# Ledger of designs, part 240: VH-VL binders against q0aze0

Target 1, 268 residues: q0aze0
Amino acid sequence: MKIILVNNRFKENTEKKAQEIAGQLSALNVEVIIDNGLDEPYAGTVDFIMVLGGDGTMLRAARRYGQRAIPVLGVNMGTVGFLSNIEINELAEYLPLILREEYSLEARMMLEVAVFQQQSLLTRVFCLNELLLRSNSPRMLSFALEISGQKLEPYRGDGLIVSTTTGSTAYSLSAGGPIADPQLDAFIVTPVASHIINKRPLVVSPEREISLHLLEEREAIIGIDGQIKMDFGAENRVLIKRAPHPLLMVNLKAKPFFTSIDRSLQRQ

## First folded at step 11 (VH-VL)

Design P77 (framework fv_ragifilimab)
Fold by ESMFold2-Fast, scan of step 11:
Structure P77 (fold): chain C 268 residues (1-268), chain A 123 residues (1-123), chain B 113 residues (1-113)
Amino acid sequence: as target 1 above (268 residues)
Amino acid sequence: QVQLVQSGAEVKKPGASVKVSCKGSGYTFTGYYMYWVRQAPGQGLEWIGVINPDSGGTTYNQKFKDRATMTVDKSISTAYMELSRLRSDDTAVYYCARVPEYDSYFLDTFDYWGQGTLVTVSS
Amino acid sequence: DIVMTQSPDSLAVSLGERATINCKSSQSVLYDSNNKNYLTWYQQKPGQPPKLLIYWASTRESGVPDRFSGSGSGTDFTLTISSLQAEDVAVYHCQQYYSTPLTFGQGTKLEIK
C-alpha cells in the first residue's frame, strides 16, 4: 500500500508530526510519500491520501490530487473544521480500518477554472469550494455573466462567487448564498454587494458552463478557495465547469453535516 | 536544496535596456510562480510583476507594464525580466523570488529569493 | 493601491531592551471569509535579500527566534523584538498581499544604542 501524507510546512510542528506518522506507517509495510507543498504533486500511483491539518490543508490536497479518484482522509490537528473526519489522537485506533479499506466514501464535486487572455490559456486549476471575482479598488465592477451561452443582464457590484455545494458554507454563505447539501451537485452563483436590487443567488446545473469577463477597465482579482489569487482585467475571461472527477472523501467517523451547520448558524 | 541564482551586475546608460536572469534549482521550476521585485538604494521594496513559468502568463504592476517584459525558458529553468527605456531612477537591486503553494488562503510571501542583481543607470 | 507606511524610519535600542516597529495600511488587509490579515514582515541585512520573519500578521516563520512577534489587525500592525540581540541589526519591511499591486512599507532601520 502507498499513501501520500499531505501537510503544511508553514504550520508549527506539522512537518515533524508527518515524519512521525510516516515512520509508524512504514513499520506496517506502508510506503509513504510526504507532500508539504514545496514540489510538484507526486506523479505516481497511490492507494490513499491522508491530509494532516485543517480545512485549508484539505483544500490544497483537493486541488493537487482531487482529480485522481483516490480516497482522501482529513485528519485534524487542532480545531475541527468541516472537511476533516477524525482527530490526530484517534488515528491509531482507525488505522487498521484504513489498511483493510473498511470505510465509506463521500463524493464532493469540484470546479475546473480556466483563465484566458484573448485566445491564450493563462492557467487551469481545480478547486473544492469556490471561485471569487472581486474588485481590488473602491470602484464597483461592471461585468458580464454567461451561463451556457445565455447572456444575463450586466452585473454591477463588488463581485461574484461561483461555488460548489461544499463551498456553500464558506464565502458564499457570508455573501448571502444558500446552504446546500454537499451530496448534491450544483453551482451556486452568489453576488457580492450587488448594486442592482434584484440580483439573487442562482443554483444551476453542474453541467452548465459559466463565463465571466469585465465590461470596463478596472482592478479586479480572482480568488480560488482563498488560496490562489490572480489579477483580472478587461482583457481576461474565465470559464468555469464541473471538474471531471469528484473528490472522494473518507468517512470513518460519523460527522453529520446538518448538525454541524446548525451549531455554526447559532453563532452567526 | 532550493536555490535562485541571478545574473551579475549591469551598468547601463539612460535609454538602454537591461535583461536580468534567474535560474531555479532544487525544485520543479514550472510548479511555482516567479515574482520580480526591485529595491532602490536605501529605499523600500517595489513589486514589478509575476510570471507562471508553466504557461508564460504574466501580471505586471501597472507602473512597469509599458517597459517591463517577463519571460521564461523552461529548458534551462530560467526566468528573465527585461526593463527598457532605462532612467537614472531605475538604479536598483532587482530580485527574483518564489511563492510556494500554501494551505492557508492565498499567501503572496517569499520563501526563497535570488541574491539580487544591481543595475546602475548613469551617463 | 494599498499604501504601507512604517514608523519610525529609524530606531536605536539597547541590547536586551524591547524594540517596536509599526506598520499602517491605507485600507484593511483583513479578509472577511477567513478572518486573516494579509500582512508579512521581512528582515533585511546589508547586501542580502529580505528574509521572511512573520506572515498572516502574527505567524512566525520556521527557524525565527521566539523574541520576534507580530500583532495587529485591519490597518495597524506591530513587529516586536522582546529582547534585542546584536544580530537583529537590520532593516525591517512590512508587506501586504491582500491585493495587487503587492506593496511594501518604506522600511525601518534598527540599530544598537
Scores: ipSAE 0.005, ipTM 0.444, lowest interface PAE 13.8, mean pLDDT 85

Design P78 (framework fv_ragifilimab)
Fold by ESMFold2-Fast, scan of step 11:
Structure P78 (fold): chain C 268 residues (1-268), chain A 122 residues (1-122), chain B 113 residues (1-113)
Amino acid sequence: as target 1 above (268 residues)
Amino acid sequence: QVQLVQSGAEVKKPGASVKVSCKGSGYTFTGYYMYWVRQAPGQGLEWIGVINPDSGGTTYNQKFKDRATMTVDKSISTAYMELSRLRSDDTAVYYCARDTYESIYVDSFDYWGQGTLVTVSS
Amino acid sequence: DIVMTQSPDSLAVSLGERATINCKSSQSVLYDSNNKNYLTWYQQKPGQPPKLLIYWASTRESGVPDRFSGSGSGTDFTLTISSLQAEDVAVYHCQQYYSTPLTFGQGTKLEIK
């Protein structure tokens, strides 16, 4: 069995725990690769990915490894989130189940984001939560939204979010989007501070292709999962579609989604 | 500077159609949406629709949906609004308008064409 | 559709006096999420297209004299000219951009007494 341990290079406690866990796994004849984000993703075959940290570390792991159809387990290191399944102090208890492959998998859809300059592909990335288009200045954006070649009326405001159902509780929620069952496959399209009230969030088929471009010369950015930022100008176009593979999340412990989100909203 | 120049006045009989043109200059024509608004003599303003000059995509006021057709010719930076099956109450000044580069809000009309008077009489 | 109603239909005011024009929407044009009123005012002189005066109910467009001011929120709005000048003779229109179709008031004709 070969396992990748993904940790946050900027969290000292996480780095130390990764080394400790690697030692424990090695004692059980498990090969361990530690990915702290400094190097290229591990290119070899692995059986399992263990993510040590909060939701941000899981988002990074999903971008690096989510398309490989490998089981991914989120292990919480202290910060409460939606993407972890067990706590670090529970790992020893669940480790025999992991090694025997006695767990269920939940498939979570991902986005494929392609950024073009005119007709040339500049970059292609995957993400678990969302793409954000936002102004990089105090001025509103004017932009065109196309869904499967159908051109909608112009959007004007601070930006737009194209989210997975997993991302429905992330930035899309803060912008007024609906809470979606993460077991459903759909894109959620949520305007950011649109000043036309009839621009509602849209829930569309995950088989749709979504295209965005600016209608005026402004400085804007594209944000991916709140972690990657790219310049976006009037000469650019983004194409968003369902990624080829879902992220396969490990369930060792039942975490009821609806009671978790209900508690979170009550406390905020 | 931004300018919108419209075609000249027209007189039509009931049942005919009229096609008004609006030529944009001083900006990137395909980068900005074009709106059409009319005003009957002594009356208020009435929105007809909007067109995306890049894609040709349109949205019409439901009142005009079955009679109005908005199109663009990108090669000459010109938008058109054709209104068919004309009635005497279609007599109005027809304006094209766009949001300006200086405006930060949606559906504001800082740049307008000079207007085209369409008279429908028997 | 949101119906915009202006009052009065016409108004005569002496030079240097205050002019007030009212605009009422059939439903609120205040968007709670950004606390902005989706309302504009235009000035239209004879033979000319309308000219933008005020947006967001109270923000003056660049180049518009400070004697023009907008006020109100939700459904009731007012355009005020604090000291009428001869060049202010025009028809004034309010417009909502809260929802489509875009709708305008019937206009208020302002004349010198």
Scores: ipSAE 0.005, ipTM 0.385, lowest interface PAE 15.7, mean pLDDT 84

Design P79 (framework fv_ragifilimab)
Fold by ESMFold2-Fast, scan of step 11:
Structure P79 (fold): chain C 268 residues (1-268), chain A 122 residues (1-122), chain B 113 residues (1-113)
Amino acid sequence: as target 1 above (268 residues)
Amino acid sequence: QVQLVQSGAEVKKPGASVKVSCKGSGYTFTGYYMYWVRQAPGQGLEWIGVINPDSGGTTYNQKFKDRATMTVDKSISTAYMELSRLRSDDTAVYYCARLDEYQIFTDYFDYWGQGTLVTVSS
Amino acid sequence: DIVMTQSPDSLAVSLGERATINCKSSQSVLYDSNNKNYLTWYQQKPGQPPKLLIYWASTRESGVPDRFSGSGSGTDFTLTISSLQAEDVAVYHCQQYYSTPLTFGQGTKLEIK
């Protein structure tokens, strides 16, 4: 068995724990590849991915490995989060089940984001939560939104979020989007501080293609999962569609989505 | 470990140009924006600009746009900030900086270079 | 440009006492869509680059002692050190990251009385 152990090297506690776990797994004849985010994603075949950290580390793991259809387990290091399944102090208890493949998998849709300059592809990335188009200043953007070739009336505002259902509780929620069951496949399109009366969030089929471009030259950025920033100008276009593969999340322990979000909202 | 190492101190005459380097190590150089900030003696911090090391795209503080040039050399994981037509009030410690990982709406810094003192004297 | 103004320019506080530093922005740095304040506090000791203390106005950076806290919203922000220690002698800077150009306050020099 070959396992990728994803950690955040910049969090010293997580790095030390990753080394301890790698040693434990090696003692059980499991080959361990450590991914601390500094190098290219491991290119070889693996059987399992274990993510040590909070939601941010899981988002990074999903972008790097989510399209490979490999089981991914989130192990929480004490941070409150929605994407982990077990706590670090529970790992020893569940490790025999992992090695015997005695767990279920939950599929989570992902976005495929392609950014163009004119006709040329600049970058292609995958993400678990959302793409955000926003102004890099307090000035409003004027931009065009197309859904499967259907051109909507121009948007004016601070930006737009295109979210997965998993991302419905992230930036989309803050911008007034709905809370969606992550078992559903859908895009949630949420305007950011729109100045057009009655612009509402849209929930659309995951088979749709969504295209965005600026109608005026402004300083804008594209944000991916709250972790990646890219410059975006009037010469750029972004195309968003459902990624070819969902992220396969390991379920070892019941973690009810609705009670988790309910508790989070009570603390707000 | 993430490290930003800058070039050594420079002494320049008014009207000259200075080019400060910042070598990143311990991370994927093209994966993180590189920011430039300066601090005159006894003064506050002043942002010069930011460069995307992957695309070469830049955003400058308008105050510096006509004199500052930011570039990168991806092959040696090094960013450069060149300031031309130097004046005595350009005497400052110049820093490169970045953050641990991108977050939406973030332009604050938890990694800084050690600083490069540029002295402009007649 | 958003202008950041700190007060006081310098402050002397006795060991173990509370230190309070203020930062005012010329326009709001609260973003409606995520309800976050785009404000950061740094600590700078002589001969060193600034060190991140607080981001999002009130979120403490990992490894920063809990005696440091940030508060405020919109245009008025405060950095509080609840019980001053000798190692806290430094210049403190606020920064906004709501819009470019990124701007910093002039700094507040904190000294032991």
Scores: ipSAE 0.006, ipTM 0.455, lowest interface PAE 11.7, mean pLDDT 86

Design P8 (framework fv_ragifilimab)
Fold by ESMFold2-Fast, scan of step 11:
Structure P8 (fold): chain C 268 residues (1-268), chain A 124 residues (1-124), chain B 113 residues (1-113)
Amino acid sequence: as target 1 above (268 residues)
Amino acid sequence: QVQLVQSGAEVKKPGASVKVSCKGSGYTFTGYYMYWVRQAPGQGLEWIGVINPDSGGTTYNQKFKDRATMTVDKSISTAYMELSRLRSDDTAVYYCARVWESGSYYLDTPFDYWGQGTLVTVSS
Amino acid sequence: DIVMTQSPDSLAVSLGERATINCKSSQSVLYDSNNKNYLTWYQQKPGQPPKLLIYWASTRESGVPDRFSGSGSGTDFTLTISSLQAEDVAVYHCQQYYSTPLTFGQGTKLEIK
């Protein structure tokens, strides 16, 4: 068995903990590749991915490995979040189940984001939560939104979020979007505005293709999962689709989504 | 081992064109953006542009957009930067550089590997 | 365009002493969604290409000695070498990768006193 161990080197003792876990796995005849985010993603075949850290570490792991259809387990290091399944102090209890492959998998949709410069493909990225289009200045954006070739009335405001159902509890929630059941596959399209624009979030089929472009020259950015930042100008167009493969998340213990989110909202 | 190997020094007359090559090895060539940067003697660094080696998509510094052309030949893992209508102030060392694969868009990661540089001298 | 200004243009420091190089951007290079500063430091020795030292303003590249550290946020950044060694004599460049065009500071030449 070969496992990638993804860690957040900037948390207290995370690197040391990763080395300890790698040692434990090696003693059980498991090959371990440590990914602390500094090198390129491991290119070889692996059987399992274990993510040590908070939601941010899981989002990075999903971008790096999510399209490979490999089981991914989130192990929380003490940070409150929605993407981990077990706590670090529970790992020893669940490790035998991991090694025997005695767990269930939950498929979480991902976004495929393609950014064009004129007619040429500039980049293609995958993400688990969302794409954010926003102004990079105090000036309001004017932009076009198309859904499967249907041209909507122009948007005016600070920006727009295109989110997965997993991302419904991230930036989309803060911008007034709905909380979505992660078992559903859907795009959630949520407006962002400092100026009052009375536009509602849209929930659309994951088979739809969404495109965005600016209608006037402005400084804007595209944000991916709150981690990647891209310039976005009038010569750019972004195309958003459902990614070819979902992220396969490992369930070792039941996490009731609705009671978990309800409790989190009460603590804010 | 990751390496970027550039073509040799060039001497050109004003008005001519120069084409610099950069061959990547030790990594998946199409997985990493390729940048072009120049440095005039004793001066700072100046960004020319970036190319996606998989798609051929490019973004240029506006200063160079009308004279610079970036291309790739995936079959030999080589990127090219051609600069036309050369002037004496184009005399510089020209570098290629790449970024991490995990930062699929070029503004997310720094330049982690650089070519050795190609000196282009433009004189009458 | 974001203008990057370094200070001083040149600096002489004795072996074993602290060296401090400053970099100022004309606008913020902090991305508030991820709380990261899109600022990089490079070391360049004569006849060589630049070498990555620090990215995200304060993260050391693999293999870079711990005497190198970066600090600052928004528009004001500092590269510190806590105990100068002979091999550290070089020109140091800051760069922003917050927006295109990518821009560099003019460079700071570090010499032994």
Scores: ipSAE 0.492, ipTM 0.772, lowest interface PAE 2.7, mean pLDDT 87

Design P80 (framework fv_ragifilimab)
Fold by ESMFold2-Fast, scan of step 11:
Structure P80 (fold): chain C 268 residues (1-268), chain A 122 residues (1-122), chain B 113 residues (1-113)
Amino acid sequence: as target 1 above (268 residues)
Amino acid sequence: QVQLVQSGAEVKKPGASVKVSCKGSGYTFTGYYMYWVRQAPGQGLEWIGVINPDSGGTTYNQKFKDRATMTVDKSISTAYMELSRLRSDDTAVYYCARVYDSEITYYEFDYWGQGTLVTVSS
Amino acid sequence: DIVMTQSPDSLAVSLGERATINCKSSQSVLYDSNNKNYLTWYQQKPGQPPKLLIYWASTRESGVPDRFSGSGSGTDFTLTISSLQAEDVAVYHCQQYYSTPLTFGQGTKLEIK
């Protein structure tokens, strides 16, 4: 068995903890690759991915490895979030189940984002939560939204979010989007500070293709999962569709999504 | 555009503490690591530490571990670096810097704050 | 700690001529699994913060002119400016991000002859 341990080498003591866990796994005849976050993704085949950290570390792991259809387990190391399944102090209890492959998997859809300059593909990236298009200046954007070739009336405002259902509790929620069951597959399209009073969030089939481009020359950016930023101008177009593979999240411990989100919203 | 704006210059006595702020704007604050680096007059750059604004996790240069504290206030997109028990050799320009993400084919520029001069004199 | 050493400490180059700055690490900053060198180059103009020029030893940051190039692997690295322009007057720093603590070279001051 070969396992990738994803951790944040810049977080205090996480490298030491990753080394301790790697030693424990090696004693159990498991080959371990440590991914510290700033390195390029490991290119070889692996059987399991263990993410040591909070939601931000999980989002990075999903972007790096989510398209490989490998089980991914989130292990919380003191940060509260939605994407971890067990706590670090529970890992020893659950290791035998992991090694015997005695767990269930929850498939979480991902976005495929392709950015073009006219007809030329510039980049292709995957994400678990959302793509954000937003103004990078005090000026509002004027932009076109197409859904499966159907042109909507122009949008005017600060931007737009295209989210997975997993991302419904992230930036989309803050912008007025609905809370969605992450077991559903759908795009959630949420306007950011729209200057057109009747623009509402849309819930769209994951089989649809979403296209965005600017109608006026403006400084804009595309943000991915709140972690990556790219310049976006009037010469650019972005295409968003369901990624080929979902992220396969490991469930060792029942997590009641609705109770958790309800509790979180009361604390906010 | 992406900007990191730091607090103004400080003059401190030996033994005092200084707290430098760094406010990010024009990007998703929690999406990038924040480094703190200093440069003494006429010398090279010296790394103090890094903080993950999303998790609050920190890694310090061992040289500064006992005196430096890095924190973040996500609600105002601001990072802080406090250095205690100041000595005259702590006189330097202190910088915050945003780290780029290598997982994207096309990147924006890495960004640094304008610097904060901290002068320690009796 | 990985010690970074630059050479020369300073150099003067005529406009339009090639400038070469060297950087050595006390141990390899090449990561075997991805075959990447964890080495960056920064430009620092008088009174300004450093600006990223090159990462992964040879990848030019977006917006940086193509006259800047990085080369090398393992422990020996070079920054080359193929045709020096007036705006290139600066101190240049190399940095490794292979392991903590992150460490910088002492800097190389580049001046026009």
Scores: ipSAE 0.000, ipTM 0.385, lowest interface PAE 16.6, mean pLDDT 84

